# Miniprotein binders against q56419: the designs that were tried, part 81

Target 1, 326 residues: q56419
Amino acid sequence: MEGRTLEEVQEEVFKRHGVLVPKKELEDLAKALEEAGLLLTEKVEARLKEEEEKLKRERPMRLAGLSYPEGEREARAFLEAFRASYPGEGEEARVLLMPHLEPSRVPEVYGAALAALEKTPPPERIYLVGVAHRPLKEKAAALPVPFQTPFGPALPDLPALQALDALLPFELFNTPLAFREEHSLELPLFFLKGRFPEARVLPLLVARRSPELGEALKVVLRDFPGLLVLAVDLSHVGPRFGDTPLTRTLAEEARRRDLGFLERLAEGEPEAALAFLGANPTRIDGVEVVASLLPLLRERKGKVLAHRLDLEAPTLSAVGAGTLVL
Key: E = the ipSAE of ESMFold2; O = the ipSAE of OpenDDE; V2 = 0.75 times the mean of E and O plus 0.25 times the DockQ between their complexes.

## First folded at step 9 (miniprotein)

Design r19 (at its last look DockQ between E and O 0.48; V2 from the best seeds 0.00; counts 0 for: pae E 2.1 > 1.5, pTM E .741 < .8, SAP 77.547 > 70)
Fold by OpenDDE base, look of step 10:
Structure r19 (fold): chain B 326 residues (1-326), chain A 104 residues (1-104)
Amino acid sequence: as target 1 above (326 residues)
Amino acid sequence: SMEEKIRELAEKLAKLAQELAELAAQGEDPEELEKKMEEFIRVVLELYELTKEMNNPEAEYWLEMTIELVWEFLDAFREGNVEDAVELLMYIAEAAAFLAEALS
């Protein structure tokens, strides 16, 4: 979701204090819905059916020209600029935790991820685990089709995906429509495909914690070795997420939780990282992913390369992003 | 209990989202649509206030998703993208139903 206007956030804050959507907006909505007429639901259903059929073949870009360049030349320049935004050196990654936030908000964090990828031998395959921002029928899902990127299609590793499906107690290939607009896969995939053009990809989404997924992946990784990527954001604080406007105290708490979470992961103690968050009052996005992948994160020591709490000024809200290598 | 209240609100929200999607399709009385939309927003706001008090990770997940989808719905609506707004209502209905289930 691109930044709301300050007015919209104010209206929302005021709504929380008993100010409903202005009658005019409701009237405009009612009018718009009326004008859309009797066929709107049927039209939407038909569209969704068509989109689902298309997703059997490929997943098109949704954020090209918005979050990253559509053209290959421009996309390469984009990668170089992001890498340049991080002044440090990376480390070899077996596991990479990186953000899926809008790249322009946290360029140095993506730059740190690119720095890590520079020190990483080209993997045969990438296990890309994102966060579902749409309902899934199961705790996790995969889409076994090519994902379009400016660098060409990211091809699925069908044998590895099939092996994973066979070890799960649920159907892995569920809810294809959840992948259609999922930025938690598309944005990190841009950077990954740009760096490793020949790597196959396993695009995975986690909705709810699935210990079964981590255990299954541990087995699959023995036969199908590859880079594991956790595409997750960190704290979500402010009015957009149900809090008061960002204050110094709230920002300090968000940073404390983000860094405490990442540091414990870097020590190879993912259970301690989860326990540190408790009820997760700052809404760290990656909790369900980490909880699902515990067997793959245990005893792996690594390093936090970057962290940022980025202010969305129009909503007086902030989102945490980090890059961790294991 | 707070959980029971959230569950009831989630069930109500799921129903309202579905009804709004259906009404939008039928070209029904603007007054009825407005009334349903007001009720929908009230339920959302009440759910949003209760988010901080819940200690159920699964329910918290679905609640957060539901609220996020509602924001996307409002954005789509404000932009005049009625088709996307109706699609988002369907997702809200689904997420709210999962929330209700998680609290059952």
Scores: ipSAE 0.341, ipTM 0.728, lowest interface PAE 1.6, mean pLDDT 86
Fold by ESMFold2, look of step 9:
Structure r19 (fold): chain B 326 residues (1-326), chain A 104 residues (1-104)
Amino acid sequence: as target 1 above (326 residues)
Amino acid sequence: SMEEKIRELAEKLAKLAQELAELAAQGEDPEELEKKMEEFIRVVLELYELTKEMNNPEAEYWLEMTIELVWEFLDAFREGNVEDAVELLMYIAEAAAFLAEALS
């Protein structure tokens, strides 16, 4: 009896945010679920079991033909086009922060990452740290299998992954299905594998901040040197993320927070970068990764190479992306 | 107070997401499915409106994930991907349960 009706809530949400879920859509959704019934549930369960078995051996490309070209020749041309989108020169990266946003939305930001990789000696391995977009059982996870790319498989660094797992207070290999569609690894990996075809990879996801992960990685990196990549996006603003429709003021604040965060990281001050964001009112995506990896970021100075806050016109929302070398 | 309200809504959302998946699997009455879907959306919109600064980074993480998963769920349906929509209900239930747990 107590509580707001759907109509009351929808009216207020629409006034504040311009977001509506019409009754017709609810009816259509309910009908679609009813028609799907037991056969669809069995199909979903079977599909997930099949995907999980595949993931024990390899992680296939999920975004080929959608976010990047499927064929190797076309994929190489794609990399060249993205590099050309950034007219500047890169700098050597010992740590690279790059986006995982759809590449066509922020071509010069990925181009800046490629420019940095041009100045970076080929590493034996890449610690690729993305953001989990599905619940993980633990604070972080890895998937110790080859990830397919148009440039061939990115092979896992099994000794380094095993060393990392041994140092954590939880099992690192804990949620294989979370990797099935995880673009925060696949999109950056395309660019990294294209530039460093011989590097092995540690494909890592962070869900919630884990100081234990950062301490363990500091130890593992000593014995297994490589390139550390933070594959993260920045501000998320607008109705898709709980705000009012994007305004010039909200966009300006998001850009200011993105750049302030990146600049403090570039000064080797990751705690100051986190403190600058406070409660993170523009929902910078990289916060949990940075908070996990503090021991690896302290006192590493570098440079912001690129930034864009990119508008999603259909959703009146925006996402920030940046390239930082340390 | 606000955190208690978010916790109660998260618990309800987790239950509703799970029930919607179960009802679809059982071939339940279409009127019951529509009723549950309306309540599910109502609770989502309540949570969405309460997106405010929190004193709990873990709860903030789960709230943000829950909201994003719901929009992915709606997108999957609008694109005709009912199979993905059913899968996403399972993730929503889990994320909302973690949100409630973080606020207990």
Scores: ipSAE 0.620, ipTM 0.832, lowest interface PAE 1.7, mean pLDDT 88
ESMFold2 (binder alone), look of step 9: mean pLDDT 83; pTM 0.820
OpenDDE base, look of step 9: ipSAE 0.329; ipTM 0.720
ESMFold2, look of step 10: ipSAE 0.538; ipTM 0.794
ESMFold2 (binder alone), look of step 10: mean pLDDT 84; pTM 0.836

Design r2 (at its last look DockQ between E and O 0.06; V2 from the best seeds 0.00; counts 0 for: pae E 6.3 > 1.5, SAP 72.427 > 70, placed apart)
Fold by OpenDDE base, look of step 9:
Structure r2 (fold): chain B 326 residues (1-326), chain A 104 residues (1-104)
Amino acid sequence: as target 1 above (326 residues)
Amino acid sequence: SMEEKIRELAEKLAKLAQELAELVAQGADPEEIEKKMEEFIRVVLELYELTKEMNNPEAEYWLEMTIELVWEFLDAFMEGNVEDAVELLMYIAEAAEYLAEALD
């Protein structure tokens, strides 16, 4: 790769990944920045600082009007439509694994989650464990503030969060900026808040496997019972993720790994589920979350309600999504 | 070793991301930005190629995160969202540093 021109690199990126970084746009951008005389770094830093201060009070919606409706009436109709997309019946969940992918891509998978929630008694609190798509200072983090939704704010369970923090060897309340745009919490929370408007929430992010988190949560759940939700996606395959364009063989492998993972979880064998993935060549998103929550997943039997491998046609890539109840 | 190579590339990427962020933020000349972008993309592509051969779960996580952030950066940059692009480059630098540390 050394010695290639920008044009050659652009062509290669386009050929392999379907992304073109246009030279003209780069030039135009550089000229515009020069003319504006803007020190963007200082502005970005100032903005981030301001956003961090805001996050001390609440986490605003980021995807309202994009991924889901902002208005409550429209949001309820949205929930009903998603529920209708899944023709089956749900089961009572003590643990729910559901996706955090763009809802429109996998409506029936979210529909299956809603079906499970219909059979679940309203919990006092929801432990919502998402995946960090931004760097965290620690292996896991929490944001102890209200999360805005079309159904009103999802309020944090401060006593339970404090109990969890006290049992962890690291500061749980770290990296608030990682929560600002984290869709792995926002998207599932829309569905959860819509179904359980009175439930308190513990919004948690996992960056790296933390066995300490699972052990701590096991203790906390005794005094603070609630619904555990794993908001995770499954395989990520294709050019966006460093693979060749999706083929039948690649899709079959992704499905095999997704279903094999979910089925072993459904049997109450989370260690076997992780072992089955090995080096995780199809990049199952939820591995670090599952690895962190082993004590809570062991010996729990359940059922896979839905699975989909969804094609992103512009990049010839695909993402797996599933719904599992335990 | 493959791990050593990935570490070196990650360190290089972190540096390139920071340098590119500074150039874009300062409104550097197009030729300088272009040159830095070329170097940046080359390192990203090499990391992509090595991703399939990774066998360190912690390093894999940071590598995946780095790659995801790179895609977001490219999208933001192509859309002309300069502030977002600069912010994403900062996150790429951070993720790449963590990747390098995971392979130490």
Scores: ipSAE 0.031, ipTM 0.512, lowest interface PAE 3.8, mean pLDDT 86
Fold by ESMFold2, look of step 9:
Structure r2 (fold): chain B 326 residues (1-326), chain A 104 residues (1-104)
Amino acid sequence: as target 1 above (326 residues)
Amino acid sequence: SMEEKIRELAEKLAKLAQELAELVAQGADPEEIEKKMEEFIRVVLELYELTKEMNNPEAEYWLEMTIELVWEFLDAFMEGNVEDAVELLMYIAEAAEYLAEALD
């Protein structure tokens, strides 16, 4: 609302919506927003900028020693244990859907992803698309820096990231601090980097569905081929997520929504998968990513390798995770 | 404590943002939206006044994100973009929850 008086703002709101907000409240809000900008005084802004500047150079491991081992030798043994948790064989993936839930909760689901990677020729780059758990300034974001792993740094594919940025109607490199704690990239990346140590990465987050992102990625993938990874979890049900306590009925619905969603994706019908969920009553968090990436998912047939709805008994809640190859 | 009061206000803001999103999405009458909007704005102002003295970069980050999202919401709402306005109110709710959690 740069350059407009508060009286003009009040008048415009009234004319568009038939809604009046008292002039005093708008004046107080504008003052508070201006003073909030002054919280970015040189001292405070410098502290925030230091944290942001670190993330403009590299993204350090945040979950080493918590979700996976910090040392390379132990990390490799960890990968092998997870692979062993899935006794089946995978299939080659051009697109892989895998979880970002804590690995120890769904070991066979991550194992299935590793099995798929065993059948997948090493890609030159990986388009790793996670779910933003912190707000972004835009619908999607990237962080074009090395992400540290126990297997060495996962280097960014800067030419592909720049090509993507150039095709979007918004700034792609827009919210570095949102990546600081983002496990939806870090957890899958551990497995991907361990299996494909030479691949470069495009670390992407989706906050809100962006059809423009999918169209742009379709163009970029043509010129910069690679593995597309949707790092998403499925249903979130129970009191931790705003529901009544988890019942057999709610759990069965969550499982049916998860599997129905995955199966329709496996049939190459991502629009049907989204339509099947309706208002998304079990809060599958992969929906915004799938809705963004429709052009890359259409007509790609594949297979669901694994699924689990994992119970959080202490919270009376559950989270679903799956592995899909296309 | 001041931190506890700020946490409570941030939680209240998150709830108000969700309620306002429902009213806007359903096309509630203008008087109902006006009343909720006034309450929403008052809580934003009170939250700002209490947090401006904080020497806590994460809390200040989430306050800044909340404030930016409030500006974006107002712009979308004035433009008549109901879908974006509702989405932005949901993001405001999330940012306010993170602000509350940054205060322990």
Scores: ipSAE 0.016, ipTM 0.422, lowest interface PAE 6.3, mean pLDDT 85
ESMFold2 (binder alone), look of step 9: mean pLDDT 86; pTM 0.857

Design r20 (at its last look DockQ between E and O 0.02; V2 from the best seeds 0.00; counts 0 for: pae E 9.8 > 1.5, SAP 70.683 > 70, placed apart)
Fold by OpenDDE base, look of step 9:
Structure r20 (fold): chain B 326 residues (1-326), chain A 104 residues (1-104)
Amino acid sequence: as target 1 above (326 residues)
Amino acid sequence: SMEEEIRELAEELAKLAEELAELVARGADPEEIERKMEEFIEVVLELYELTKEMDNPEAEYWLEMTIELVWEFLDAFMEGNVEDAVELLMYIAEAAEYLAEALD
């Protein structure tokens, strides 16, 4: 839209999305930068390079003290409280779909995941498949280093990761910086490590659907058995995601799509689950992960344990979360 | 076509994000930053409007990612976290490039 003033753009953004970028903030920022004489581009590049080098050794906690407690004792109490928030019993999982949303928003959904984990024999390894919220150089990636948690480091299964890499047509160990702040792995891993302290982990991110990943994992799982975890959220609706403010109609549609997706997965029909979403107008987060893992999800029957559409009141937006066992 | 329009906007957004990152990083004149921010936001808004009509799963993914990163950028910028804001603009540029490629 050619010719709009900053004020008009600001008003439109505010009206549609509830976000205001004040002109004063721009002015204050520019002045602060001018006074500081900072060449931030060089600084940012240097920082990113340093962080990339650190990620060759370990992935530190980013959300400790924010999303979950840093201390082990407090972290264990946190787990117990989340488990208590779900009044039901779990089922044994061979595949677990769980959220990666901020835990405080959907405690009972994480509680349902913990309930399922209580019924699951300790795995030797966990294939943790998250969603990339940063660009990846390839369709999928892995980070073959320890991930720090309040319960100690989650150690990578290097033999299994190497076996997976060998079966993929692209380099699996790509884009380490995408893992630095990726909450889709960190948040689920907190719960998984707390429950299974001795399990090795394969931290995987999916950016785009990779049928090759599912086929490769199917082979790897034969020689390296373990628990498969899909760390995915469901619908994203409202102004933050380009919709109008949440209405009853929009919420009902989001719930319908979330539950319809999960139910078809629970029936062992992942292709039907994807087809049901069509163009995915409510932006279910886990679509690319499910599309990548079709060979592992087919014919597996299970149960939906929990679902919630959680309102973010400041933006009048909502995110769906669910727990599914297969 | 709608796809061609989105591709062109994505290419423009990538360029604008890089230019804006440079301006913010070097502490350019507030008026220059403001003008570039206006252009940037306009392209973002136009992409938002077109998102609902797209039927390309790969492009949809990159568009969604781009939009999410834009929100994070705006938050960081409003909080005065200049370093994170510049980093996020670099990610926006990268995501927008991938969006454009998905529509080729």
Scores: ipSAE 0.037, ipTM 0.572, lowest interface PAE 3.5, mean pLDDT 87
Fold by ESMFold2, look of step 9:
Structure r20 (fold): chain B 326 residues (1-326), chain A 104 residues (1-104)
Amino acid sequence: as target 1 above (326 residues)
Amino acid sequence: SMEEEIRELAEELAKLAEELAELVARGADPEEIERKMEEFIEVVLELYELTKEMDNPEAEYWLEMTIELVWEFLDAFMEGNVEDAVELLMYIAEAAEYLAEALD
């Protein structure tokens, strides 16, 4: 549809659902759409182009009033409630791993992130690395514009972003539309901007592992020190994700994989963490981010502050979330 | 009348969007989802065919919103983003309801 061939669409459906949609059915659907809707395609493409142009100037809030309050006063109270959900103390973070799952589902996990931020000297900038949920043209992308939050705009660190782009063998800024609805950046950013209102941000997405990104970031961080944040969720298990019904055994396996992954990262052994997951049978969605950032995670020891495997009662499924400081 | 046909199709689309949202949310059998999606797309195309000749700005607005949301839904579905796909289908149902109301 958005420039994708029919073969690419069929392959994508197969990868996501484990069932190959018959090629003829997709061809018939595409023909019907084309026969009925040249104007439809042109109108949609024009609207996406308009959205893309807007995203080259700013990224507006998409989840205000849904996942967090729109007003600044209410948003501040929201942060305080989340901090209170984690009664412990944090530790200073040079690297923070935190979730992008709906905050109300894992309040103590976000609270642990806030506790870590309390112990962290205000950084000049935050390298916020999320998981792309829409296709990127390259392995990774950035959007060098202000991201709106209830606490004001999170301003981009343009010099650091330009330095990063110059070091990569691919165009970093060529997929603005992937950021339009990307909650893996918006949800963590709410918490980060609320705690560090003066910090600039490098909003980054990873679609596929990129060793080049990790090596480039290692260089950029020397010249532009800051807080590195991995905004990733952990296990995804249950019928919504293609498993059998969520049983005690499946939930215990998911917790074991989540914690084993986090603990190995906390030991400064990111390669061991990835090896522990193998084929990733519980679908931890932080794998591509960790695999990209190996040079920044090696030999950096820390602590797991929180973990929760959160049950989705309507779907009989679960998603894991954790907080790790390095 | 043509307006009655469009209103009935818009009401049918709202129902199909809600049914498809339920199927996607509970992780129904892929073939069941595929069949419902085919019904859903066919109604969208019929609505487009009937309304492109209409001189009703309010109905055109809601049809254009519906079509835009359908593209966004298809993209979310292809990415496996179940939460977004379900949300978009509910937005589609709402837009289709407004389209039907524009013709009442």
Scores: ipSAE 0.006, ipTM 0.208, lowest interface PAE 9.8, mean pLDDT 84
ESMFold2 (binder alone), look of step 9: mean pLDDT 87; pTM 0.867

Design r21 (at its last look DockQ between E and O 0.33; V2 from the best seeds 0.00; counts 0 for: pae E 4.3 > 1.5, pTM E .795 < .8, SAP 72.785 > 70)
Fold by OpenDDE base, look of step 9:
Structure r21 (fold): chain B 326 residues (1-326), chain A 104 residues (1-104)
Amino acid sequence: as target 1 above (326 residues)
Amino acid sequence: SMEEKIRELAEKLAKLAQELAELVAQGADPEEIEKKMEEFIRVVLELYELTKEMNNPEAEYWLEMTIELVWEFLDAFEEGNVEDAVELLLYIAEAAERLAEALS
């Protein structure tokens, strides 16, 4: 839109307020606004650069005191309460699929994950694969720094990360700013670190399907064994995601897609799980992660421990969450 | 073609996001911000409707990313978090540019 000429603004002010502002004053104001805008943009850019430099050393908590307690004692009580919300028993996991949704929305699903972790021997390392909700320069990325948690820092497995990088056709250590506020890693990591305080972590993000990642990880896992965690949500339906308000029919379709996806994964048929979704009309979050990790999911049988489609009432939208053990 | 139309809209969105970022950063007149916001949202909605028919995985990714960032921007803006709102608009501009490139 062609900005109003200074003359048009002058005329409008005169019409509204009966004051003729001199052109020079308007020019000075326009210049001041331009300078202020430039200054703010420069300030934001400088801030982003500073944050990127900080991320070379550590990833601080962003959701402490919001999504989970900051203090260790309170954080432990939080874990216990979430575990208590799931009445069942878990199973030993070699692969764990769990949500990254706000924990308070789906407590029993996180509780099921904790139940599975109780039956899992402490791993030496955890491959934590989340979903990128910020643009990545490559299909996948890693951040090889400590992640802060209420239980102390989650330390990276640098040898395993380096081995993975060496097998990928792209630079794994890309787009550090994408990790700054990425909840798909932070929220699951809270539960994982709380249960396995001594485990090293490989924090990975997937933006787009990378078959190369799955093949590389399959090789790396031979020399660097560990627990694989897929931190993914399921269906996203309703106005927030471009649908009509949640209806019974839409909710049933979302549940059908979620459960059909998880059940096929539980049968060791990840390709069938992806095929079942087709065009993914209910927007299952974890499809790119699963598509990247096919070599690691094939022929593994497991069990769906929990599922919930959680309503966000203010937006009449819903998000699916599940816990699967393989 | 549909792809060409989506590309043009993506380019337009990138420009609008940058312009809106400047307005928000400057604390411009609420009416001017509102007008730009309306145009911005209109382009987002049109992109969303057209993408439902698209079969380009790379373009789909950037479109989804764009939409997600738009929601985050709206939240930040409604909360009065100007710094986050401006940052998110810059990310939207980047995502929209990438979308346009994917269809180019």
Scores: ipSAE 0.051, ipTM 0.593, lowest interface PAE 3.1, mean pLDDT 88
Fold by ESMFold2, look of step 9:
Structure r21 (fold): chain B 326 residues (1-326), chain A 104 residues (1-104)
Amino acid sequence: as target 1 above (326 residues)
Amino acid sequence: SMEEKIRELAEKLAKLAQELAELVAQGADPEEIEKKMEEFIRVVLELYELTKEMNNPEAEYWLEMTIELVWEFLDAFEEGNVEDAVELLLYIAEAAERLAEALS
């Protein structure tokens, strides 16, 4: 009964999710895995241990040459092009919500964030809160090391990070590997470091909502004021995310949920924003971050500067991105 | 219930991912690896079919992570990136275990 051929499984993946894994590539991978030999898991685990030790000293660029230019001159031109893609003016931000989606997919949304940064006095530090895409040992994590960028290293605010760790009921620094390839920090950081080269950074990841994190950050921000950045995406719909192929109706629903969420946040009503989503049927990416940071979002009114539900035609899927200032 | 079915699939996926990584480490016969891969992909399909039947927020987090990791693994499969594929199998096993734990 469960003896379906590889070709039958490939066809089912294609029919249900709109993607195909060619049989030849599966066979080539299986052969390559065998040819790697008896020590492959030991080699992978040893490499991960080595990467973990390196991450205790600094976090290198992983997306240079892929998502943004590697050279400083080209990186500055890249920033200017993104700012130009948003024709409006920004607003001063004490809290900024911005995406972490591939920048070339939503250039005007990143441009709106840059416009907001133009209106924002340079902060002493940035609390950069992303979404973990690898398992964390706790509900949240930080990595208290320099993050490399084409604009130089983004230095950690060690006193603020230590104060935060001391207030939490869990270890904040115990999952360095989760930061190794974490684009939800690296992509926004590129833009933030380019505009605020002197700001220190608190690079934070949320896995599962933690009310303790929000309460602790509220205390830390009083002694260590700075810019709070929620680096989150919005709706995720379509076969890439477990749905049927995107329809006009699903896209309209996703857009409505994205905007309703952002608008309620802009009214200073984060609990209402979460309640509006309910079970989160369009899988808005930022829910766990917002749920963690409620004390920092309540009663802070602001404005939605940009939104796009970006259609990914090859996968018949879409991801929402927005820029909100509070 | 649907959550029990998802938990069973998640436990199975975690075990399959780890077993596949270990078969590679042992230098197993390519046909054994291919058979394990077919079972892994079948479980992935069943898990995707059930993703809309979730109403547990903690489990929803782990389910979303598991699905994203599986897509990254499938991309590595298509490209023949051996080291990436093995690393992703280890992450899939961990995320799927946490999904199963959230549903117990």
Scores: ipSAE 0.309, ipTM 0.725, lowest interface PAE 4.3, mean pLDDT 85
ESMFold2 (binder alone), look of step 9: mean pLDDT 86; pTM 0.866

